# VH-VL binders against Cytochrome c-554 (cycF), part 25

Target 1, 133 residues: Cytochrome c-554 (cycF), of Cereibacter sphaeroides (q3j2p2)
Amino acid sequence: QDARQIERMIEGRHGLMTLMAHELGKLGGMAKEETPYDAEVAGKAASNLSALASVISPELFPKGSAVGEAEDSEALPAIWEKPDDFAQKISGMEEAAAKMQAAAGTDLASLQGAMRDLGAACGSCHETYRQKD
Short names: E, the ipSAE of ESMFold2; O, the ipSAE of OpenDDE; V2, 0.75 times the mean of E and O plus 0.25 times the DockQ between their complexes.

## First folded at step 14 (VH-VL; framework fv_bermekimab)

Design y3 (from x5 with heavy chain T33I, light chain Q55E; at its last look DockQ between E and O 0.80; V2 from the best seeds 0.00; counts 0 for: pae E 2.5 > 2)
Fold by OpenDDE, look of step 14:
Structure y3 (fold): chain C 133 residues (1-133), chain A 124 residues (1-124), chain B 107 residues (1-107)
Amino acid sequence: as target 1 above (133 residues)
Amino acid sequence: QVQLVESGGGVVQPGRSLRLSCTASGFTFSRYIVHWVRQAPGKGLEWVAAIWYDGSKKYYAESVKGRFTISRDNSKNILFLQMDSLRLEDTAVYYCATGDYIWGTYRTYYFDYWGQGTLVTFSS
Amino acid sequence: DIQMTQSPSSVSASVGDRVTITCRASQGISSYLAWYQQKPGKAPKLLIYAASHLETGVPSRFSGSGSGSDFTLTISSLQPEDFATYYCQQYYSFPLTFGGGTKVEHK
């Protein structure tokens, strides 16, 4: 892919993560009991999050889009060194999001339980494949 | 994969001290509350202690409060249980187990991963 | 402290049977209830959290229900590998407490 295509993918995955964070923020606020639990809001947020998670793919991470190779990239070279593991992490995220979708609209305890896997999935991927601050 | 491996168990005399360790791997240890749970031979499960992500908070069962101290070294991925003034009723297999993830301080204090346990027994 | 009363303490059953285990909390704990399976010489295994949600990898023949103070673990069709001891556990508040356990054994 050319430089312009790479930049578009970087922008795309950044936007995707931003949107995911937005939905996760709603769920997290309720899970932390900082905002009152609302089954409808939780269900909708979880649905959105699951849909967004399903968009994550190696396609958003083209070769040449690593840190030091492209502007604004936070993607570590390990992504391309361990493609199978990276794919597994993506699958793990999708599964965690699906579980949240099934749980968020049930009750607060269910939402909180699903948050464990969700947080672990996010952390697992970012710890290995995202540049640390 | 997630692994928890307990060590330090053995035979001890009443009134003595023993220090258990639990070495964690396969996950970000510092992002989890971790617990000790024990089980006397042929008996049920009993929660013993919990420690916060950064060690800032500690929780104890009444049966061990004042005698046991839970601690952790996040740089080494190790959980500890210092057991002082040991009693015969402390005889048990001691398990370390994971707790809540750091995403929040919400109540998810159930145990999704366990070690194999380490046995503490007594001699006269 | 919250006491968890589990019943029965033991149950004799055959493969294919429906098995029901109950757990009662001394006070309301919403859905903050977990179920575990433990086989001899092994550490417990998480089956259900938040009263009704199956942990990953747990067969669908296991199910949990209840809210407040009364909870139920159900095995719809007992399999040979299901003979074990089961425990409920509340995590509504510290100290965390377990039920007394239910041993599911061969009839």
Scores: ipSAE 0.752, ipTM 0.899, lowest interface PAE 0.5, mean pLDDT 94
Fold by ESMFold2, look of step 14:
Structure y3 (fold): chain C 133 residues (1-133), chain A 124 residues (1-124), chain B 107 residues (1-107)
Amino acid sequence: as target 1 above (133 residues)
Amino acid sequence: QVQLVESGGGVVQPGRSLRLSCTASGFTFSRYIVHWVRQAPGKGLEWVAAIWYDGSKKYYAESVKGRFTISRDNSKNILFLQMDSLRLEDTAVYYCATGDYIWGTYRTYYFDYWGQGTLVTFSS
Amino acid sequence: DIQMTQSPSSVSASVGDRVTITCRASQGISSYLAWYQQKPGKAPKLLIYAASHLETGVPSRFSGSGSGSDFTLTISSLQPEDFATYYCQQYYSFPLTFGGGTKVEHK
């Protein structure tokens, strides 16, 4: 993979994660009861999050884009050592986002239940495939 | 993958104490609120106690308050229940239980994962 | 403390029957209600959370409804593996409380 493609993929996945964090922040604030529950806002945030999760793919993680190989990367080499497990984690994120999309606009209890599953899927992937701060 | 294993049950005399433990594996134990739930033989379920992921909060059923102490050791992935001043009505299978991974303090106090249970009985 | 009242305490049914179990809270609990299935000698199994959301892997013949203080678990067409005891549980506030259980038995 040439250096330009690696840089573009790293920038792209950073942007993707930033947008997901933005939508997740809205849902999380309501789930913690730090902001008032709003079904319309929750439903839209969940829909956006589901769309963003659907674009997570192995092509955003080309060989040569691991931490220690590229300057701005936090991606651990395990991504390329365990491709089947990485694909399973991505699928888990998509499933959790779909559950959130089905639940977020119903009521706060539904959002909170889906948020628990989404938090677990996000943490599971990052524990294995992202360099910790 | 996710596993909860209770131990420390047995036959006990009235007024004595007993310590139950629950060993957790296959998940990040320190991110979970964990609970004890009991069931007397042939009877329904009764929630007993809960402890926050960092140990900062503890909750007890009125029937055990002042007699039981819940605690955890996150470095060893172990949940404990210290049961003092035991009574005949404390006879039950004791389960440890928890839900999925939690990053925040959401109101999701229901139980996906349960251990196999450990039996505490009385014999005088 | 929030008391959970389940009814009936027992229901006699045949394979293919529609089974309905009711759970009533002593105060409003919004939708903070879960349903469990338990078979003899086994730990309970979560069926439904947030009153109406089916847990992963639970067959679609199970459904939950209700909000506030009145809740229902429905099995649309009873299967042989569904003979078990069912419990509701509120998680609106501590202390957490369960209903007394409903035993679904073979006629």
Scores: ipSAE 0.454, ipTM 0.803, lowest interface PAE 2.5, mean pLDDT 87
ESMFold2 (binder alone), look of step 14: mean pLDDT 91; pTM 0.938

Design y4 (from x5 with heavy chain W103F, light chain Q55E; at its last look DockQ between E and O 0.76; V2 from the best seeds 0.00; counts 0 for: pae E 2.4 > 2)
Fold by ESMFold2, look of step 14:
Parts: structure tokens; sequence; C-alpha cells
Structure y4 (fold): chain C 133 residues (1-133), chain A 124 residues (1-124), chain B 107 residues (1-107)
């Protein structure tokens, strides 16, 4: 793939993660009881998060887009060394987001339970496949 | 794979002490609240104690308060239960179990991973 | 302390039967209730959290309902592997407390 396409993929996956973090922040604030629970806001945030998670795919991570190979990349080489495990982590993220979508609008207890699983799924993927600071 | 392995159970005499250990692997132990739950032979489950992911808060069942001490060593992934002044009613299988994953103040104090338990009994 | 009263203490059932188990809290606990399955010689297994949400990997024949103080676990069509003891547990406040258990036995 040419350098221009790699740059566009890196920008795209960064934007995707930023939008997911935005929606996760709303859900997290309610789960921690730092902001009041609002079923409509929670349901919308969960729906957005589920849609964003469904777009995560290996296509966003072309060869040549690892940290040290491309500017602004935080993607570790393990993505291309363990493609089956990376695909499983993506599937786990989609499953956790779907669980949140089913739970977030029900009540605070439901949102909190689903957040526990979603947080673990996010952390698991990033620990293995994203550069740490 | 997540594993919790209890040890330190055995046969004791009334009034004596035991220290139970729970060794954790396959997950980031220092991010989880962990608990002890016990089950007397042929009886139901009883929650015993909890310790926050960073050790900053500890909770005890009334039946063990003042006699049992929960602690953790996050550098070695070990949960402890120091059991002093043991009584016949403390006879049980003792399980360690994981609770909340750290994301602030949640009410998610249910147990998704359990060890296989360690038995504490008394000599006659 | 919040006391959890579970009923019945045992039930005899056949494969294919619908089984219902109830759990009552001595105070309102919102939806902060979990259900567990335990087989002899094994640790408990989480089935349901937040009264109604299945834990990952739990078959859809299990369902939970209720809020406040009255809760139900339902097995829509009992399977051979479902013969076990079931416990409810409140997590609204410390100390955490369990129901007395319900043993589901084959006829």
Amino acid sequence: as target 1 above (133 residues)
Amino acid sequence: QVQLVESGGGVVQPGRSLRLSCTASGFTFSRYTVHWVRQAPGKGLEWVAAIWYDGSKKYYAESVKGRFTISRDNSKNILFLQMDSLRLEDTAVYYCATGDYIFGTYRTYYFDYWGQGTLVTFSS
Amino acid sequence: DIQMTQSPSSVSASVGDRVTITCRASQGISSYLAWYQQKPGKAPKLLIYAASHLETGVPSRFSGSGSGSDFTLTISSLQPEDFATYYCQQYYSFPLTFGGGTKVEHK
C-alpha cells in the first residue's frame, strides 16, 4: 500500500478511537456516579459505541502502519505477528459493546455491570496492541 | 487463562490461627477487588471479607470481624486471609473470588471468577 | 444487614421442565442482585448480574427478573447439566449476603 493510504488508515483509526472514547466517557461518568444516570443518554451513547466498534477491522491496520514504520502510529507489530489473536480481541470488543447496548438504557445497575466487561475488553486489546507511554 | 488457587487450609485446633493464600494469574490482579467467600459442609455460601483493588478499603462479615484480617500483595498477585481465634463454626471451604474491575465507584460486587477452594476443619 | 430469603429449598424436576426459583430481600436493593449455579465439589458459577442480564457464556434458557425486593430465576427448559444448587446474592450494600440456596434435583 502507498504511503498516502497508510496515513489515511492511521488517521481513520485514530478518529474511530477518539469517538469511542467520547461515548465511553459519558457511560463511565454515569457508572462512577459522577454524573446523574440518564437512560436516554446512556442508550444513545451505547448505540453509538456499538456502531463504532463494528467498524474496527484489520483493514484499518495495513502492513507498514506499525509504530516505527509510519509517523503518528501507535500500533504495535504484534498486530501482524498474531493476526488471529488481534481478530479475537476485535470480536471481544464488539461483543462487549453489544452487551452495553442491551444494558445501558435499563438502569444504572445494568450499565455498571456492562461497563465492567467493556472496560476489561478495551484494556485487554490496548495492552497487547497499542504502544504505551 | 484466569486462575485463582487457594492454599493454607487444613486441620486445626480450636483457638488457633491459620493464614490462607490465594495466588492469582492470567489477569491484572491489581485492578480487581477480591473477596473471600466460605461454605460450611452441606450448607450455603457466606461472604467473609473484601479488599479494594489497591488495598485502601476492607470489609468484613460481622461473624469474623476482629478475628480475621484480609490483605493483599499486588507485587506478587497474592490475596491473604489471616484467621485468628478460630472456632468450630469457621469450618468451611474457603474460596477466593474476583469482584469489581477498577473504573471508580461501582456497585458490581458480584463474583465472576472463583478459585476451587481450600478446606478448613478441626480435629476432634 | 440485608437478609435474602430463597424459595423453594429444593425442587424435583425432569429434563424439559420449566423451573422457577424466587429470592426476596428484606429491604429494597434496586436491581443489585446476582444468581449463581453450583455443582457438587465445584466452585459457584455466575449466571446473572443486575437481576436480569446473563453473564457471558450462560445459555439463554436462563433468565432473571425482578427489581426492588422480589426476584425470580427461571430455567425455561431444564437440561441434564442444570441439576445443581442455585444461589441469589445481593450486592446493594455490605455486608454482601446470599440466599440459602435451591437444590434442583432430577426425579
Scores: ipSAE 0.469, ipTM 0.806, lowest interface PAE 2.4, mean pLDDT 88
Fold by OpenDDE, look of step 14:
Structure y4 (fold): chain C 133 residues (1-133), chain A 124 residues (1-124), chain B 107 residues (1-107)
Amino acid sequence: as target 1 above (133 residues)
Amino acid sequence: QVQLVESGGGVVQPGRSLRLSCTASGFTFSRYTVHWVRQAPGKGLEWVAAIWYDGSKKYYAESVKGRFTISRDNSKNILFLQMDSLRLEDTAVYYCATGDYIFGTYRTYYFDYWGQGTLVTFSS
Amino acid sequence: DIQMTQSPSSVSASVGDRVTITCRASQGISSYLAWYQQKPGKAPKLLIYAASHLETGVPSRFSGSGSGSDFTLTISSLQPEDFATYYCQQYYSFPLTFGGGTKVEHK
C-alpha cells in the first residue's frame, strides 16, 4: 500500500471520528442536561452515530499508518500486534452505538444510561490503541 | 474484561477498624465513579458509599456517615473503604461496583459490574 | 431519602410461568430505576436500566416497565436459571436505595 493510500485512510478515520464526535456532542449535551432533551434530535443523532460506528474497520488502519510511520497518525503499533483484540473493541463500539440508537429517542434516562456504555467503548479502544497526549 | 476484586474482609471486634480494598482492571478506572454496596447475611442490598472519578466528591449512606471513609488511588486502580467504629450491624458482604462514566452523564448510578465481595463479620 | 417498596417479597413459580415483580418509589424518580438478579453466593447482576432497557446479554424474556413511582419487572416465561432474588434500585438521587428484594423460588 502506497503512501497516498495510507494518507487517505488516516484522513478517513480522522474524519470519521470527527463526525462521530459531532453526533456524540449532541447526545452528550442532552445527557449532561446542558441542553434540553429532544427525543427526535437524540434519535437522529444516535442513528447517525450508529451508522458512523459501523464504518470503523481494520481497513481504515492499514499497516504503515502507525505513529512514527505516517504523518498525522495517532494509531499505536499495538493495533497490528493485537488484531483480534482491536476487532473486538470495534465490535464493542458498534454494539454500544446500537444500544444508544435504541435508547436515545426514548427518554433522557435511557439516553444517559446508554451514554455510559458508549463512553466506555470509546475509552476502551483509545486507551489501548491511540497515542496519549 | 472488567474485573473488580475485593479484599480486606475478616473477623473483627466491635469498635475496631478495618480497611477494605477493591482492585480494578480491564477498564479506565479513573473515569468512573465507584461504589461500595453491602449485603448482610440473608438480607437485601444496601448502598454504602460512592466516590467521584477523581475523588472530588464522596457520598455516604446515613448508616455509615462519620464512621466510614471511601477513597481511591487511580494510579493503582484501587478503591478503599476505611471502616472505623465498626458495629455488629455492619456485618455483611461488601461489594465494590462501578458507577457513572464521566464522559457521559451525571445520573448513571446503576451498577453494571460487581466484585465477588469480601465478608466482614464480628467475634465476641 | 427515597424508599423503594418491592413486592412481593417472595413468589413461588414453575418453569414457563409469567412472573411479575413490582417496585414503588416514595417519590417520583422518572425512569432512573434499575433491576438486578442475584443468585446465592454471587454478586448481583444488572438486568435492566432506565426502567425498561435490557442490559447487554440479558434474555428478552426479561422486561421492565413504568415511570415516575411505579415500576414492574416481568419474566414472560420463567426458565430454570431464573430462580433467584431480584432487586430494584433507584438512582435518581443520593442516597441510592434498593428495594427489599423478591425471591423467585420453585413451586
Scores: ipSAE 0.309, ipTM 0.781, lowest interface PAE 1.7, mean pLDDT 93
ESMFold2 (binder alone), look of step 14: mean pLDDT 91; pTM 0.942

Design y5 (from x5 with heavy chain Y110W, light chain Q55E; at its last look DockQ between E and O 0.76; V2 from the best seeds 0.00; counts 0 for: pae E 2.4 > 2)
Fold by ESMFold2, look of step 14:
Structure y5 (fold): chain C 133 residues (1-133), chain A 124 residues (1-124), chain B 107 residues (1-107)
Amino acid sequence: as target 1 above (133 residues)
Amino acid sequence: QVQLVESGGGVVQPGRSLRLSCTASGFTFSRYTVHWVRQAPGKGLEWVAAIWYDGSKKYYAESVKGRFTISRDNSKNILFLQMDSLRLEDTAVYYCATGDYIWGTYRTYWFDYWGQGTLVTFSS
Amino acid sequence: DIQMTQSPSSVSASVGDRVTITCRASQGISSYLAWYQQKPGKAPKLLIYAASHLETGVPSRFSGSGSGSDFTLTISSLQPEDFATYYCQQYYSFPLTFGGGTKVEHK
């Protein structure tokens, strides 16, 4: 992959993660009871999150785009060392997002239930595949 | 693979104590609130105690307050229950179980992972 | 404390039967309710959380309904592996409390 293509993919996956964090923030605020539960807002946020999770794919992580290989990357080399495990983590995030989509618009208890699984799925991937602060 | 394994059960005579242990593996133990739940032979389930993911808060059923102490060692992934002043009604299988992910963030106090239990018998 | 009253305490049923178990809370608990299945000598298994949401891997013949104080677990067509004891549990507030259990047994 040439340097311009690698930079484009890094920019794309950063934008994807930023949008996911935006939607997750709305759901998280309601789950923690910091903002009032709103079924329509929750349902839309979950739908958006599910769509964004479905776009996560290996093509966003070309070889040469790891931390230390490309500027602005936070992706650990483990992604390319353990591709089957990385794919499993992505599948787990998609499953958790789908559960949230099914639950978020029902009531607060349902949203909170799905948030636990979603939080664990996000944490599991980041513990292994993102550069730690 | 997620695993919870209880140990330390046995027959307890009046005036004696027991310390139960639960060893956790296959998940990030230090991010979960963990609980003890017990079941007397032939009876239903009874929640006993909970300890927050970081150990900062502990909660007890009224029936065990002042007699039982829950604790955890996150560096070794172990949950404990110190059982003092045991009574006949404390005879039960004791389970450790996982609950809320990072206590106080979400209200998710159900139990999707359970140990296989350890039997405690009070013998008067 | 929130008391959870299950009924019936037992039910005799045959494979293929529709089985309904009820659980009543002594005060409103919104949808903060879980259902468990337990077989002799085994730890409980989570079936349903948030009153109506099926846990991963639980067959769709299980369903939960209700909000507030009255809740129902339904097995639409009983299978041989469903003979067990079922418990409801509220997680609205501490102390966490379980219902007394309902044993579903062979007729």
Scores: ipSAE 0.482, ipTM 0.815, lowest interface PAE 2.4, mean pLDDT 88
Fold by OpenDDE, look of step 14:
Parts: C-alpha cells; sequence; structure tokens
Structure y5 (fold): chain C 133 residues (1-133), chain A 124 residues (1-124), chain B 107 residues (1-107)
C-alpha cells in the first residue's frame, strides 16, 4: 500500500478507538456508579461497542504503519511479527464486547461483571501491541 | 497463565506470629485487588482480608481485625499477610485470590483465581 | 454483616439427576452473588458471577438464578465430576461472606 493508504488506515483505527472509548465511557460511568444505571442507555452503548469492536481487523494495520514507519502511529512491530496472536486478541475483544452486549441491559451487577473481560481484552492488546507513553 | 502461589504456612504456637506470602504471575498484579480467604479443616470458606490494587485501601474480617495485616509489593508481585497474636481458631488453609481490577472501585469482589493454599496449624 | 444461608447442607444424588441448591441472603444484595465449586484438597473454582453469568469454561449444565435475597444454583444433569461442595458468596458489601456450603454426594 502507498503512503496515503497507510495514513488512511491509521486515521481509521484511531477514529475507531475514539468511538469505542466514547461508548465505553458511558458503560464505565455507570459501572463506577458515577452516573445512574440506565438499562436502555447501557444496552445501546454496549450494542454500539460490539459493532465497533467487530470492525477491528488486521486490515486496519497494514505493513508500513508501525511506529517509526508512519506518522501518528502507536502500533508496535510485534503486530506483524505475531499475526496469529494479534488476531486472537482481536477475537478476544469481540467476544468480550459481545458478552457486554448481552449483560449491560440486564442490571448494574451484570454490567459490572462484563466489564472485567472487556477491560482485560482492551488491556491485553494494548499492553502488547501499542506503544507505551 | 495466571498463577498464585502461597507460602509461609506451618506449625506455630498460640500467641506467636506468622507471615504468609503469595507470589503472583501471568497477569498484571498491580491492577488487581487481591484477597486472603481461609478454610478451617472440614469447614467452609471465610474471607479474611482484601487490599486495593495500589494498597490504598484495606479491608478485614472482624475475626482478624487488630491482629492481621494485609500488604503487597507490586514491584515484586507479592501479597503478604502478617498474622500476629495467632489463635487456635486461626487454623486453616489460607488462599490468596484475585479480585476486582482498576477499571473501577465498583463491586466485583468475586474470586477468579486461587492459589493452592498454605496450611497454618498449631502445636500445644 | 450479610449472612448467607445455603440449603441443603448436603444432597445425595445420582448421575443424570437435576440438583438444586439455594442460597438466601439476610438482606437484599441485588445480583452481587457468586457460586463456587470445591473438590477435596483443591481450591475453589468460580462457576457463576453476577448471580447468573457463567464463568468461561463452565459447562452449560450449570446455571444460576435469582436476585435480591434468594438465589439458586442448578445442575440440570449431574455428571460424575460434579460431586463436590458448592458455596455461594455475596460481594454486595464488605465483609465478604460465604454460604455454609452444600455437599453433593453419591446416592
Amino acid sequence: as target 1 above (133 residues)
Amino acid sequence: QVQLVESGGGVVQPGRSLRLSCTASGFTFSRYTVHWVRQAPGKGLEWVAAIWYDGSKKYYAESVKGRFTISRDNSKNILFLQMDSLRLEDTAVYYCATGDYIWGTYRTYWFDYWGQGTLVTFSS
Amino acid sequence: DIQMTQSPSSVSASVGDRVTITCRASQGISSYLAWYQQKPGKAPKLLIYAASHLETGVPSRFSGSGSGSDFTLTISSLQPEDFATYYCQQYYSFPLTFGGGTKVEHK
């Protein structure tokens, strides 16, 4: 892929993560009881999050888009060194998001319970494949 | 893979002290609230103590307050239980277990992973 | 403190049987309840959290229900490996408390 295509993918995955964070923020606020639990809002947020998670794919991470190779990239070379593991992490995220979707609209305890796997999935991927601050 | 390994148990005299340790691996220890749970021989499970991911908060069962101290060293991935003024009723297998993680301080205090336990008994 | 009362304390059953264990909290705990399985000489194993959500890897023959004060663990068809002691645990508030346990034995 050319430089322009790579830049587009970087922008795309950044935008995707931003949107995911937005939905997660709603769920997190309720989980922390900083905002009142609302089953409908929780359900919608979880649905959106699950949909967004399903968009994550190796396609968003083309070769040449690693940190140091392209501007604004935080993607570590390990992504391309361990493609199978990276794919598994993506699958894990999708599964965790699906579980949240099933739980968020039930009750607060269920939402909080599902947050465990969701957080673990996010952390697992970022810890291994995102540049640390 | 997640592993918790307890150590430090043994035979002790009443009134004495004992320090238990739990070494964690396979996960980001510093992100988790961790617990001690004990089980007397042939009896049920009893929660003993909890410590926040950063050590900022500690919780104790009434039966051990003032005698037991929970602490942790996140740089070494170790959980501790200092047991002072030990009593016969403290006889038990002591388990360390994972708890909530730092996504929030919300109530998710169930136990996903357990160590094999370490036995504390008494001699007369 | 919140007291958890399990019933029965023991149950004799055969392979294929439906087994039901009850846990009652002394006050409302919403769905902040977990179930564990423990075999002799082993640490407990998490089965269910949030009253009804199966932990990953737990067979579907296990199910949890209830909210508030009354909860139920059900094994739809008991298997040989299911003979063990089961505990409920509330995490609504500290101190965390367990039920007294239910031993599932061979008939």
Scores: ipSAE 0.701, ipTM 0.883, lowest interface PAE 0.6, mean pLDDT 94
ESMFold2 (binder alone), look of step 14: mean pLDDT 91; pTM 0.939

Design y6 (from x5 with heavy chain T33G V34M, light chain Q55E; at its last look DockQ between E and O 0.55; V2 from the best seeds 0.00; counts 0 for: pae E 6.0 > 2)
Fold by ESMFold2, look of step 14:
Parts: C-alpha cells; sequence; structure tokens
Structure y6 (fold): chain C 133 residues (1-133), chain A 124 residues (1-124), chain B 107 residues (1-107)
C-alpha cells in the first residue's frame, strides 16, 4: 500500500513538472520571438508558473522515491543527502517565478529580462537533482 | 563568476592594424552574444560591434563599419576584434562585454559583465 | 540610428541628496533601456535594465522609470560611493547607442 503512495507521488511531481514546462514554453516562445508577445497570455503563464512552483514540497519527494528505489523515478538520492541545498534551489525557483510574474505582463523587454533568472533556476535544480538521460 | 580578459592593445601608427582578443570563463561562452564597447580618454561610452552567440549575425557601429571585423572561436572561448585602417579617432580603451542571458536570441543587448579593457593609442 | 540625449551633463550634490538624471531617445524604444554607473579607471557597472528593473546586488536607493522615449534614473539618497558618471543605453535596435553621460560630483 505504501508502494502505491510512492507511485502516486511520482506521478504527481511528474505532472507538476510537465505543467511548469508548458507554462515556461509559452514564456520562452515569446522571449525568443518565436511567437508574438501578448501581455495577457504572458501574465497568465507567469501567474500559473508561480502557483505551480509554490506547490513543490517535500511531500512530493518521499523517502523511497529516488531513482533506483522506485520505478519511473528520475530523482537523485542527493535530494535526501542535501536537503538544505534542495530547499534553497526550490526557493530560488519560487523567487525567479515571482520576478517573472511581476515582469511578464508589462512588455516584452521585461519578460526577456526576467527569463534569464528563471532559466538558470530551472537548470540549476535539474543539474543536481535529476538523473540525466 | 563570469570573467572577461582583453588583450592585444598597444601603441600603433595610423593606417596600421591591430587584433584584440577577449578570453572568457565562468559561463557557457557559446550561448552568449558578445560585444565590443570603447571609450576615448575623457569621453563617453561608444558601442562598437556585436556578434551573436553562434557567430551567425554581426553588427557594427557606422564609425567602424568596413574597417573592423568582430569574430569568435567558441571552441576556445575567445572573442576577437580585427581593427584595420586605424585612425586617430579609434584611440580608446576597448572593453569586451556580455549580457546575462542563458537562452539564445533574446533581446537582452545590455551588459552586466565587462572586461578590464585594453588601450589602443598612437605614437608621436 | 537612435540618438540618446542625457541631461544634465553634470550634477553637483551632497551625500543624502536626491539626484535625478534624464535620458531621451530620438524615437520610441519601449522599455529597452539600461543604466550604467562608471567610476574613474573602472569598467561600467549595470544598474538597471528594461527601464525599471534593478540588477542583482544594486542598492534599492537606485530606481528607473519611463517608457517610450523619456526615462529617468533616480538616486533617492546619495551615498559617498555614488559619485560617478552615469550612462543610459538603448537596446531597442542596432546600432546600440549610449547617452553622453552625467557626472555626479561631490559638492
Amino acid sequence: as target 1 above (133 residues)
Amino acid sequence: QVQLVESGGGVVQPGRSLRLSCTASGFTFSRYGMHWVRQAPGKGLEWVAAIWYDGSKKYYAESVKGRFTISRDNSKNILFLQMDSLRLEDTAVYYCATGDYIWGTYRTYYFDYWGQGTLVTFSS
Amino acid sequence: DIQMTQSPSSVSASVGDRVTITCRASQGISSYLAWYQQKPGKAPKLLIYAASHLETGVPSRFSGSGSGSDFTLTISSLQPEDFATYYCQQYYSFPLTFGGGTKVEHK
């Protein structure tokens, strides 16, 4: 029964990350000028991303859910070995999402400026805490 | 920490050529656009040239167009400025500079990191 | 080309003063404007990008405002380390251009 709980948490965090990637994709497309800038769409995407980042919690990463411990997990054991650093990376992601939320609906220049911090925050966490394929 | 170090400046005669180099470290050089900015003694800042992260696009100030060539070697993390047909008005400290953007092709052509500069002057 | 006109060319001020510097573009540039600080013998330092966004590590006494063609940099309470020359720069289109600079000097 505990195995089903771990499987559901892995499903939940995968879904969370997929939704974050979806919102980030909208912002990224506008930042690269691959899609037209739209202040309403950008503002909504940033708001959604900020809300999704705020849901990242230890509950999504129970012990026993690391790669090699649970099927379909890509979470590295470092999450549980360095909990303070993992928490700092999550906080950094929330801070970057908040900056984007403040900037995205203003104009394209503001969105582009905030994208640097957001991209770095997302990449920094994955470099340390996700198994590379 | 991003680090940019210029070299190749010196004392030259008008009409000669110089090649400036800028060595980069502390970031993924091949993902960032690079620029040259100059400052004549006692004067303001003047943007000189830009090159896109992959070298696919180059831009020049009108004052140097046709005389200067910007280029980069992403395998060695080096930015170059070839300065031909040098004129007295080219006397300046030359800075290499970059913006803090990780995603290519953003419109973020402002400079949050600068080198120390290399001086180009003329002998009498 | 987009010309950037800064004023004043110099400001004489004391520690604690509020200092404002203006920058005008010869055409609309949206919010594609940056502000730099430069001290003698040093490379410029980015203060503000996107007209009003404070660069990481820059003190909150610095602020920027404006959009379109008219922009201001404000130092709310001048500190001893703020005596320097300040430049605006547009990045709306190439060629990139700087303002002529504003020297903030101790009274």
Scores: ipSAE 0.094, ipTM 0.705, lowest interface PAE 6.0, mean pLDDT 86
Fold by OpenDDE, look of step 14:
Structure y6 (fold): chain C 133 residues (1-133), chain A 124 residues (1-124), chain B 107 residues (1-107)
Amino acid sequence: as target 1 above (133 residues)
Amino acid sequence: QVQLVESGGGVVQPGRSLRLSCTASGFTFSRYGMHWVRQAPGKGLEWVAAIWYDGSKKYYAESVKGRFTISRDNSKNILFLQMDSLRLEDTAVYYCATGDYIWGTYRTYYFDYWGQGTLVTFSS
Amino acid sequence: DIQMTQSPSSVSASVGDRVTITCRASQGISSYLAWYQQKPGKAPKLLIYAASHLETGVPSRFSGSGSGSDFTLTISSLQPEDFATYYCQQYYSFPLTFGGGTKVEHK
């Protein structure tokens, strides 16, 4: 892929993560009891998050888009060294998001339970494949 | 995969001390609250102690307060239980178990992963 | 402290049976209730959290219900591998407490 295509994918995955963070913020606020639990808001946020999570794919991480190779990239080379593991972690994220979708609109305890797995899924991928600050 | 391996159990005399260890692997240990749960032979489960992911907060069952100390070394992925002034009623298999991700932020104090346990018994 | 009263202490059942276990909390705990399965010589296994949500990998024949003080674990059709002891556990507040357990054994 050419440089412009790579930049588009980087922008795309950054945007995706930003949108995910936005929805997660709603869920997280409720989970931490910083904002009152609202089943409808939680359900919608979880649905959005699940949809966004399903967009995560290796396609968003083309070769040449690693940190040091492209501007604004935080993606570590390990992504391309361990494609199977990377794919597995994507699947894990999708699964965790699906669980949240099933739980968020039920009650606060359910949302909190699903948040546990969701946080773990996010952390698992970022711990291995995202550059640390 | 997540693995928790307890060690340090054995036969002790009443009043003595024992230190249990739980070695964790397969997950980001430093991001999880951890717990000890024990089970006397032929009896039910009893929560013993909990520690936050960063060790900043600790909780104990009343039965072990002042005698047991929970701690962790996140650099080595190890959870500890220092047991002092041991009593016959402390006889049990001791399990380490994972708590919630970044424990303490919200109430998810259930245990999704357990070790195989280590037995603590007493000599006459 | 929150006491968890689990009943029955034991139940004899056959493969294919519907098994129901009850757990009552001494006070309201919302849905902060977990269920575990334990087989002899093994560590407990998480089945259900938040009263009604199945842990990953747990067969759908397991289900949990209830909120507040009364909770139920149901095995819709008992399988040979389901003979074990089951525990409820509240995590509404510290100290964390377990029910006394229910042993599901062969009839």
Scores: ipSAE 0.465, ipTM 0.827, lowest interface PAE 1.1, mean pLDDT 93
ESMFold2 (binder alone), look of step 14: mean pLDDT 91; pTM 0.942

